# Designs tried in a protein design chat: VH-VL binders against Uncharacterized protein AF_2093. Part 36

Target 1, 226 residues: Uncharacterized protein AF_2093, of Archaeoglobus fulgidus (o28187)
Amino acid sequence: MDVEIVEELSKMLAGRKAVTEEEIRRKAIRCALKIMGARLVGIDAELIEDVTCSLIDCPITLKSLHFSEKVKIGDVLFYHPHVIKPEKEDFEQAYFEYKQSKKFLDAFDIMREVTDRFFEGYEAEGRYMRKYTKDGRNYYAFFSTIDDTFEDVDIHLRMVDEVDGDYVVIVPTENELNPFLKFFKQYSEDAKRAGLKIWVVNPDEKTIDPFIGYPKDFRLLKGFKN
Key: E = the ipSAE of ESMFold2; O = the ipSAE of OpenDDE; V2 = 0.75 times the mean of E and O plus 0.25 times the DockQ between their complexes.

## First folded at step 19 (VH-VL; framework fv_cilgavimab)

Design f2 (from e1 with heavy chain G101D; at its last fold request DockQ between E and O 0.66; V2 from the best seeds 0.71)
Fold by ESMFold2, look of step 19:
Structure f2 (fold): chain C 226 residues (1-226), chain A 123 residues (1-123), chain B 112 residues (1-112)
Amino acid sequence: as target 1 above (226 residues)
Amino acid sequence: EVQLVESGGGLVKPGGSLRLSCAASGFTFRYYWMSWVRQAPGKGLEWVGRIKSKEDGGTTDYAAPVKGRFTISRDDSKNTLYLQMNSLKTEDTAVYYCTRDYDFSRGWPLDYWGQGTLVTVSS
Amino acid sequence: DIVMTQSPDSLAVSLGERATINCKSSQSVLYSSDEKNYLAWYQQKPGQPPKLLMYWASELEKGVPDRFSGSGSGAEFTLTISSLQAEDVAIYYCQQYYSTYTFGGGTKVEIK
């Protein structure tokens, strides 16, 4: 399972000459969803840590990319392949990805806390895909960003049919509305038709609001900010 | 292909105002910080100021000689950087360059420059 | 404010000979955390905007000929053109990007 995720992650990072551990970790979570689907509920932090480390410390497959070398620029640690010297543009790309990844990873526990509070009274299981159960109803929540959700939309549409229950993608607020408007314009009809739900957490205010889709259980509506 | 094109330069009297524009293309403008650098005829380069990306707060920094007189702004929907120059002095006579800046953990070099637009402040 | 001082103000060098330009900052531009010098060099030919030559004091920008090199650390830096070509006639500026930006006064390089 580890190997499949590492190999998918290596495909996602193909051609990259510089990355950060944060980017690898964020993308490892996305690859874990792609490979495992609903089984991701059973996965704790160790799998993602092992997958992440395999790309920088000790490859577990010959097909894995290996970013064995370290370079620090400012206060950020970058990794690159052996004997490859990254260019300025490679670090620019890696830093862009780092900022998105760090924002997501820093907000992850808060998003989970807010979502747990929204589902007060539900039994909760899982970390990266969190299953909420009450009275025989299941909600499967996957934590991502709106930009990553745009890139992974086909995976999320498939997950609606794969889970036994409702499937929700939880994303944090952005400083700009453009990524949400782009998703809405291109995919809102497909998402609504399939039953894909996307809810937005404000990590600073610790609130949650719908972007696409509402829960079937009307009692949950009171948990939204407005 | 990164392109930066300044416009709005011209002749203005001391005490007057002028607004410069910089049209950007070939990169995702909203992700970058932007700077203005000027060069008086026959003289060296002088950094004027910068504006951060909206993601990083959209705040500005200015060199001391222009602080309080110049205002940098941006319109990400039009991929355009602006420099509003008020209370102009003859010392502000220069070619004004728009330059691409980058939000990085520490500093980053000014890697792309426009061709510049001439501002002449004279009676 | 970090003041950048270049020397000489101008120099004339025979075609094919070595040109050396010095740059001094009023305080160190070396960041100890990453061990990098936040110092760039620019070339400006008449009627053109400046062009980035190198960054981090010695890292050559892509597409810049390898006859250009940079050295130094902390507060003292050198740009060297190992074999001056006709197209290298220009004004050269150092720039710190450690704390906002300041430029040296420039060094005009010409054929003797």
Scores: ipSAE 0.666, ipTM 0.848, lowest interface PAE 1.2, mean pLDDT 91
Fold by OpenDDE, fold request of step 24:
Structure f2 (fold): chain C 226 residues (1-226), chain A 123 residues (1-123), chain B 112 residues (1-112)
Amino acid sequence: as target 1 above (226 residues)
Amino acid sequence: EVQLVESGGGLVKPGGSLRLSCAASGFTFRYYWMSWVRQAPGKGLEWVGRIKSKEDGGTTDYAAPVKGRFTISRDDSKNTLYLQMNSLKTEDTAVYYCTRDYDFSRGWPLDYWGQGTLVTVSS
Amino acid sequence: DIVMTQSPDSLAVSLGERATINCKSSQSVLYSSDEKNYLAWYQQKPGQPPKLLMYWASELEKGVPDRFSGSGSGAEFTLTISSLQAEDVAIYYCQQYYSTYTFGGGTKVEIK
């Protein structure tokens, strides 16, 4: 399982010459979803940390990328393969990914808390994917970003069919609407048809609102800010 | 390919105003900071100011000589950087370059430049 | 503001000879966190915008010939052209980007 996630992550990071732990963690979560599906509910942070370590300090398979070298630039620690010296552009890209990852990771706990509050009265379990259960109803919530959700749309559509309940992707607000518009334009119909739900958490205001789809339990609707 | 194209330069009288534009292409404009750098005829380079990305707050910084007179803004929907120059002085005469900037934690060199647009302030 | 000072103002060097340009900052541009010098060098040819040559004091920008090299740390820096070529005729500027941006006065490099 771990090896499969690591291999998938390596594919996702193929061609990269510089990365950060933050990026690896963010993308490891995505890969874990792809590989484990609904089983992701049962895993904790240890798996993600192990996967992260596997790409940096503790490789577990030869099929994985190995960013064994460390270089600090500014206040950010970057990792790169031993045989490759990253160029300015490589670090530029890595930093971009770092910022996106850090933003997500920093908002992660808040997103979970807001979602937990939204599902008040439900029993909750899981970290990266939380399962909410009440009166025979199950909701599976996966935490991501709208951009990552866009890239992983096929995975999320699959998840809708895989889970024994409703599947919802929780994403944080963005500084601009473009990422949401992009998703809406390209995948809104597919998402709606499939029953995919995407809800947006504002970490600053600690609110949640629907972007695509509504909960079947109408009693939950009051939990939305708007 | 990254391209920056300045426009709006011309002749203006002291005390006048002028607005420069910089059309950006070849990169995701909204994620980058942008700077203006000017060069008086036969003189060296002088940083004018910068604007951060919206992600980073969209705030601006200015060099002392232009502070209070110049305003940098951006329209990410148009991939355009602006430099509003008010209360122009003769010493503001220069070729004005737009250049791509980046936060990159501590700092970033100005790696891409436009061809510049000439602003002449003369009575 | 960090003041950048270059020397000399102009330099005439024979083809194939070494050209050396010095740059001094009023304060250190070495960042303690990463131990990198936030100093760049630019080349400007007549009628053209400046071109980034070097960053972090000694890292060559992509496409820049290896006859260019940068050295120094803290507040003293040097740009060296090991063997001056005709196409190297230009004005060179050092720049700190440790705190906003400030440029040196430039050094005009000509062929003797």
Scores: ipSAE 0.875, ipTM 0.954, lowest interface PAE 0.5, mean pLDDT 96
ESMFold2 (binder alone), look of step 19: mean pLDDT 94; pTM 0.954
OpenDDE, look of step 19: ipSAE 0.807; ipTM 0.903
ESMFold2, fold request of step 24: ipSAE 0.558, 0.576, 0.560; ipTM 0.805, 0.810, 0.798
ESMFold2 (binder alone), fold request of step 24: mean pLDDT 94, 94, 94; pTM 0.958, 0.960, 0.958
OpenDDE, fold request of step 24: ipSAE 0.864, 0.874; ipTM 0.947, 0.955

Design f3 (from e1 with heavy chain E55Y G101D; at its last look DockQ between E and O 0.77; V2 from the best seeds 0.67)
Fold by ESMFold2, look of step 19:
Structure f3 (fold): chain C 226 residues (1-226), chain A 123 residues (1-123), chain B 112 residues (1-112)
Amino acid sequence: as target 1 above (226 residues)
Amino acid sequence: EVQLVESGGGLVKPGGSLRLSCAASGFTFRYYWMSWVRQAPGKGLEWVGRIKSKYDGGTTDYAAPVKGRFTISRDDSKNTLYLQMNSLKTEDTAVYYCTRDYDFSRGWPLDYWGQGTLVTVSS
Amino acid sequence: DIVMTQSPDSLAVSLGERATINCKSSQSVLYSSDEKNYLAWYQQKPGQPPKLLMYWASELEKGVPDRFSGSGSGAEFTLTISSLQAEDVAIYYCQQYYSTYTFGGGTKVEIK
């Protein structure tokens, strides 16, 4: 299982000359969704830690893309393959990915807390995909960013059919509106037709709002800010 | 290729105001910090100030001689950087350069520069 | 502010010979976390904007000839042109970017 996730993550990072551990971890979670689907509910933090370490020359697996060399720039630690000399543009890309990754990872526990509160009274299980159950109704919440959701839209559309219940992608707010407008323009019709829900958490205000889709249970609507 | 083109320079009397613009192309403008640097005729380079990306909060920093008189802003939809100069003094006479700066703290210095626009403050 | 002092103010060097420019900062520009010196060098020819030559004190910007090199650490730095060419006639500026930005006064390099 670990091997399949590592192989998929290596494909996702193919051609990259510099990365950070934070980017690897964020993308490992996405690869775990792609490989495991709804079984991701049963996965704790340890699997993602192990997958992440495997790409940085950790001793726990032999089959990974290998970012064995370190470079620190400012307060950020970058990794690159042994024989590759990254250029300025490679570090720029890695730093941009790092900032998105760190924002998501730092907000993750708060996003889960807000979502748990929204589903007060539901039984909750899982970490990266969290299953909420009440009276035989299930909501599967996957935590991501809006930019990653755009890239992974086909996976999320498939997940709507694969889970027994409703499927929701939970994303944090962004300082820019552009990523949300881009998703809306290109995929809002497909998402609505398929029943894909995307809700937005503001980690600072600890609020949640719909972007696409509403729950069938009208009692949950009171949990939205707007 | 990265291009930065300043405009809005000219002759202005002391106490007057002027607004400079910098049109950016060839890179994703909204991801970058931007700076203004000036050079008085026959003199060296002097950093004027910067504006961070909105991703990093969009805040500004200014050199002491211009603080309170100059305001830097940006319009990411137009890929344009602005410098509003108020209460101009003869010592503000300079070529003003628009420069690309980084959201990447302490990685790289000012790497791309425009051709500059001349501001002359004279009675 | 960190004050940057360059020497000499001007320098005349024969074609093909070594040119050496010094830069001193009023405080260290070595960042302890990454062990890099946050010092840059710029070249400016008449009527042109400055052009970045080096960052981190000694790392050449893409497209800069390898006859340019940088050395030094902490508060004292040197730009060296190993074999001066006619196209290298310019004013050279050092710049710290450790804490905001300040530039040295410049060194004018001319052919003797």
Scores: ipSAE 0.563, ipTM 0.794, lowest interface PAE 1.5, mean pLDDT 90
Fold by OpenDDE, look of step 19:
Structure f3 (fold): chain C 226 residues (1-226), chain A 123 residues (1-123), chain B 112 residues (1-112)
Amino acid sequence: as target 1 above (226 residues)
Amino acid sequence: EVQLVESGGGLVKPGGSLRLSCAASGFTFRYYWMSWVRQAPGKGLEWVGRIKSKYDGGTTDYAAPVKGRFTISRDDSKNTLYLQMNSLKTEDTAVYYCTRDYDFSRGWPLDYWGQGTLVTVSS
Amino acid sequence: DIVMTQSPDSLAVSLGERATINCKSSQSVLYSSDEKNYLAWYQQKPGQPPKLLMYWASELEKGVPDRFSGSGSGAEFTLTISSLQAEDVAIYYCQQYYSTYTFGGGTKVEIK
């Protein structure tokens, strides 16, 4: 299982010359979802850390990428393959990914807390995917970003059919609406038809709002700010 | 290919105002910080100011000589950088360059420059 | 503000000979976290905008000939052209980007 995730992550990062741990972690979570599906509920932080380490200092398979070299720029630590020297543009790309990843990772716990509060009265389990259960009804919540959700739309649509309940993707607010608009324009109809739900957490205000789809339990609607 | 094209330069009287524009292409403009650099005729380069990406707060920094008089802004939807110059002085006469900037924590070299636009402040 | 001082103001060198330009900063531009010098060199030819030559004091920008090299650390830096070519006639500027941006006064390089 770990090897499969590492291989998928390697494919996702193929062609990259510089990365950060933060980016690897963010993308490892995405790959874990792809490989494990609903089983991700039972997975803790250790798996993601192991996968992350496998791409850097702890290779577990020869089929994986290995970013064994370190370069610090400013206060950020970058990793690159031994045989490749990254160019300025490579670091720029990596830094952008770092910022996005850090934002997500920093907001992760808050997103979970806000979501837990939203599902008041439900039993909850899981970290990267949380399962909420009440009266035989299940909600599966996966934490991501709107941009990652856009890229992984096929995975999320699959998950809607896979889980024995409702499936919702929780994403943080963005500094601009463009990423949301992009998703809406391209996938809103498909998402609605499939029953995919996407809700947005504001980490600063600790609020949650619907972007696509509503909970079937109408009692949960009061949990939304708007 | 990265391109930066300045416009809006011209002749203006002391105390007057002028707005410069910089059209950017060939890169994802919204992710980058941008700077203005000027060069008086026959003189050296002088940094004017910088605007950060919206992702990093979109804040601005200015050199002391222009602080309070110049304002940098950007329209990411148009891939355009602006420099509003008020209360112009004769010493503001220069070629103004639009430059691409980036920050890895402390700073980054200015790797791309426009051809510049001439601003002449004269009575 | 960090003040950058270049020397000499002008330099005349014969073709094929070495050209050396010095740059001093009023304070160190070495960042302790990454141990990099936040110092860049630019080339400006007549009638053209400046062009980035070097960053982090010694890293060559892509496409820059290897006859250009940079050295130094902390507050003293040097740009060297090992063998001056006709196309190297220009004004060269050092720049710190440790704290915002400040440029040196420039060094005019001409053929002797």
Scores: ipSAE 0.708, ipTM 0.860, lowest interface PAE 0.7, mean pLDDT 94
ESMFold2 (binder alone), look of step 19: mean pLDDT 94; pTM 0.959

Design f5 (from f1 with heavy chain G57E; at its last look DockQ between E and O 0.73; V2 from the best seeds 0.71)
Fold by OpenDDE, look of step 19:
Structure f5 (fold): chain C 226 residues (1-226), chain A 123 residues (1-123), chain B 112 residues (1-112)
Amino acid sequence: as target 1 above (226 residues)
Amino acid sequence: EVQLVESGGGLVKPGGSLRLSCAASGFTFRYYWMSWVRQAPGKGLEWVGRIKSKYDEGTTDYAAPVKGRFTISRDDSKNTLYLQMNSLKTEDTAVYYCTRGYDFSRGWPLDYWGQGTLVTVSS
Amino acid sequence: DIVMTQSPDSLAVSLGERATINCKSSQSVLYSSDEKNYLAWYQQKPGQPPKLLMYWASELEKGVPDRFSGSGSGAEFTLTISSLQAEDVAIYYCQQYYSTYTFGGGTKVEIK
């Protein structure tokens, strides 16, 4: 396990008094991308689980946050530091993060499957970052949410330059268009200029559509629903 | 500071209609469930209905006495909660309170209340 | 619908003495998943909106004096004011939020 990922995750969660495993996992994936870049292709679920555990039950460094206490509210298990009693507002925030995280994690495998089908004929490897290869052309696909992509835009722009191929972020559909409009308004020109691609998967319909950028291989265009 | 301010109350005849508004501030309105609670003069508290956050499907629930006549809605862009009251009855006469709640799977107590607005239904 | 019943309807207590209010629900408001009672207490003073005092049967809302306490589980609950103060004169309501919301009939607390 990479201690650097744990430290980055601790920084991201700094000041939080209540969290869930789901939130930790979602954000651990983001931190792994930041730290490892294209090397994330070689990373499996075990690393993310280890990182998650390191913040809760199995700390590996004194520099990491420690959410060692448990409290269940409704059907959700929350974790908090030993020396802190979370307030109502802390749990409310944690619950919101939980719902967002659960939605993403639940859609994760479907997004991967839809993307695999989209890249029919390509060789594929990786989990959180998936590399597709055919005839010397590479696509690197990272799975995220539009909101997280917004927050991590600098990381994704970096990745476009880092990878030996095309870089695409795959995100699930949202109930509202606002998050997409927000991203488009602020970052669409930068993304296009950099060559960043963002494609949207509908987990229910198991379809994929472009939001920003198109594949260079025009044969892939037929894979889009619209 | 969390604030809820009701408006739109007044005198109306039986069978009439009235729309109440609640202006919310001091918190992220779009994430919270909101409820209406009423209190007839000299009587106890009665829950009227609630609306969930759009993040939780934005669905509504109503108490039996008002179901089919009252409609709760929200405009998150304006941080405003609404109560459309149709086919009003004399027994609907009450102070109407705007209140805040939350999800947590099963529900949450109503932790903040407005000052209320009086609705009087009389011939 | 869960029906809430309070007793007594009114209570007169001397200053500094203990006040006890009872609340019963028609069915249990204990959630098995988190083992919490979804029961709240509210205080309403004349001319004011209700104020949340307690939730989960025994957890005090922020800013509420510790002379207030809640007890009970399942379908039987009690609100206790250990030493009644003048500012405690009000109507108190119990409420279940296990399934939507329903209030008790209220208990008027006065100084004897």
Scores: ipSAE 0.760, ipTM 0.875, lowest interface PAE 0.6, mean pLDDT 94
Fold by ESMFold2, look of step 19:
Structure f5 (fold): chain C 226 residues (1-226), chain A 123 residues (1-123), chain B 112 residues (1-112)
Amino acid sequence: as target 1 above (226 residues)
Amino acid sequence: EVQLVESGGGLVKPGGSLRLSCAASGFTFRYYWMSWVRQAPGKGLEWVGRIKSKYDEGTTDYAAPVKGRFTISRDDSKNTLYLQMNSLKTEDTAVYYCTRGYDFSRGWPLDYWGQGTLVTVSS
Amino acid sequence: DIVMTQSPDSLAVSLGERATINCKSSQSVLYSSDEKNYLAWYQQKPGQPPKLLMYWASELEKGVPDRFSGSGSGAEFTLTISSLQAEDVAIYYCQQYYSTYTFGGGTKVEIK
C-alpha cells in the first residue's frame, strides 16, 4: 500500500529537480486516492505523513525518488536530489507548486469544517476522504483543488462507480476563474452523466455551493449559499 | 521562447501624456511580476516601477521620480503590460524597457528584457 | 531605497587580461534566513538591451561563459572577467533585488 503510493508519487514527480514538502504532501493525497480508492476513508493522517517523509528522509523502495538535499530561498525550504543542481527555472516551478499546495493545505481543515456543517446530522468518518452517512445514504467527499481535479478527472469518474453512494469532490475558491470555466466546458457533460459532483467552499465566508451536481436529498439544498 | 515587445514610444511635449504597451509571449504571463526600466541616452539604467501578479494582489511600486505621475497596469487576458505616463518632463526622455521578474517569496532577478521603445519629451 | 555605487566608471583592459568591477550597496543585501545575497549583474552591449549575467552574487545565468565570476557578500561585491575577450566590451551594471530594484551607475569595459 505505502510502497505503491510512494512509487506512484515518484512517477508523478519524475524529472523534477526541485520540490517542496508541501507539494509532495498535496500530491501524496492524490496518489493515495488513485491507489486506495474508497479504502482511503479508513486511513488516518499518518499514512500521508509517512509517504511524504519517505521521499525526503528514508526511501522505502529502490524505485522511490529521494529529494535528500535542502536549499532555502527566501523563507521557503526546497528539496532536490543529491547529485542534481537545480537551475533558476526549477525553483520557479517548485515555488509555483508550493503556492498552490500551501493554499490547499491551509484551507483543508476549513473545507472539512464547512462540509461537516453542511452534513450536520450525518455520521462522519475519514480525513482525506470523508464518508457521510444518514438514513441509508452515503456521501464520499474528497478534498482537492479545481486544477488537480481537472488533471485527475478519470480517477474521479471511476470513483463514482466505486463508492456505495454519491461521490463529491470539494474544492476551495481560487483567485482565478479560468480553471473552473475550462473544467466546465471540457468535462461538464461527462461529469453530469456519470454522477460526479464538484462543490466549492469559500474558506473566508465558510460557505459551500454546487459547481457541478446537486445532492439527491433535496433537503440538503438549503445548506448551499446559492 | 520568451518575447517582450514594447510599443507606444514617440515625441511628446512637456506636460503631455503617453501610454506604453508591452506584448508578452512564450510564458504564462499572469504568474509573473513585470517591471519597467528606463535609460536616458548615454546614461545608466533606472528602475521605473513594477506590478506584481494578481496572486500578490497586483500591487505596484514606483521609483520616487515617477511616483504620482506614472501608472503601471496589466491585462492578463491580453498578456500585456502598460505604462501610463502623465505630466511628462524632459528628464523622462529615455528608452523604456519591459522586463520580467518572478512572483517569488523574496526578490528575483530580471531575466528577460524587451528591445525598448524611445520616449522623447521636448518642446 | 538602497543606493548602489559602482567603480570604476570606465576600465580599459588588454585582451586576455583580468577585468575587475566593484559594486557597493548602502545597506546589506544578504538575507539572513536563506544566506543569499540579492545582487545581480547585467551586461549591456552597444545598441542592445541589458542581459542578465548572474544572480545571488555568484550564480551564472544559463549560457554565460565561465570566465565571468562574482564574489563578495553583504554590501561589497566584485564582478571578475578572468580573461577579457573582444565580445566582452560592454557596460556592466550591478543591481540589488533585496528591496525593490536599484542599479549601479555602470562600468564601461573597453579593450586597451
Scores: ipSAE 0.648, ipTM 0.843, lowest interface PAE 1.2, mean pLDDT 90
ESMFold2 (binder alone), look of step 19: mean pLDDT 92; pTM 0.945

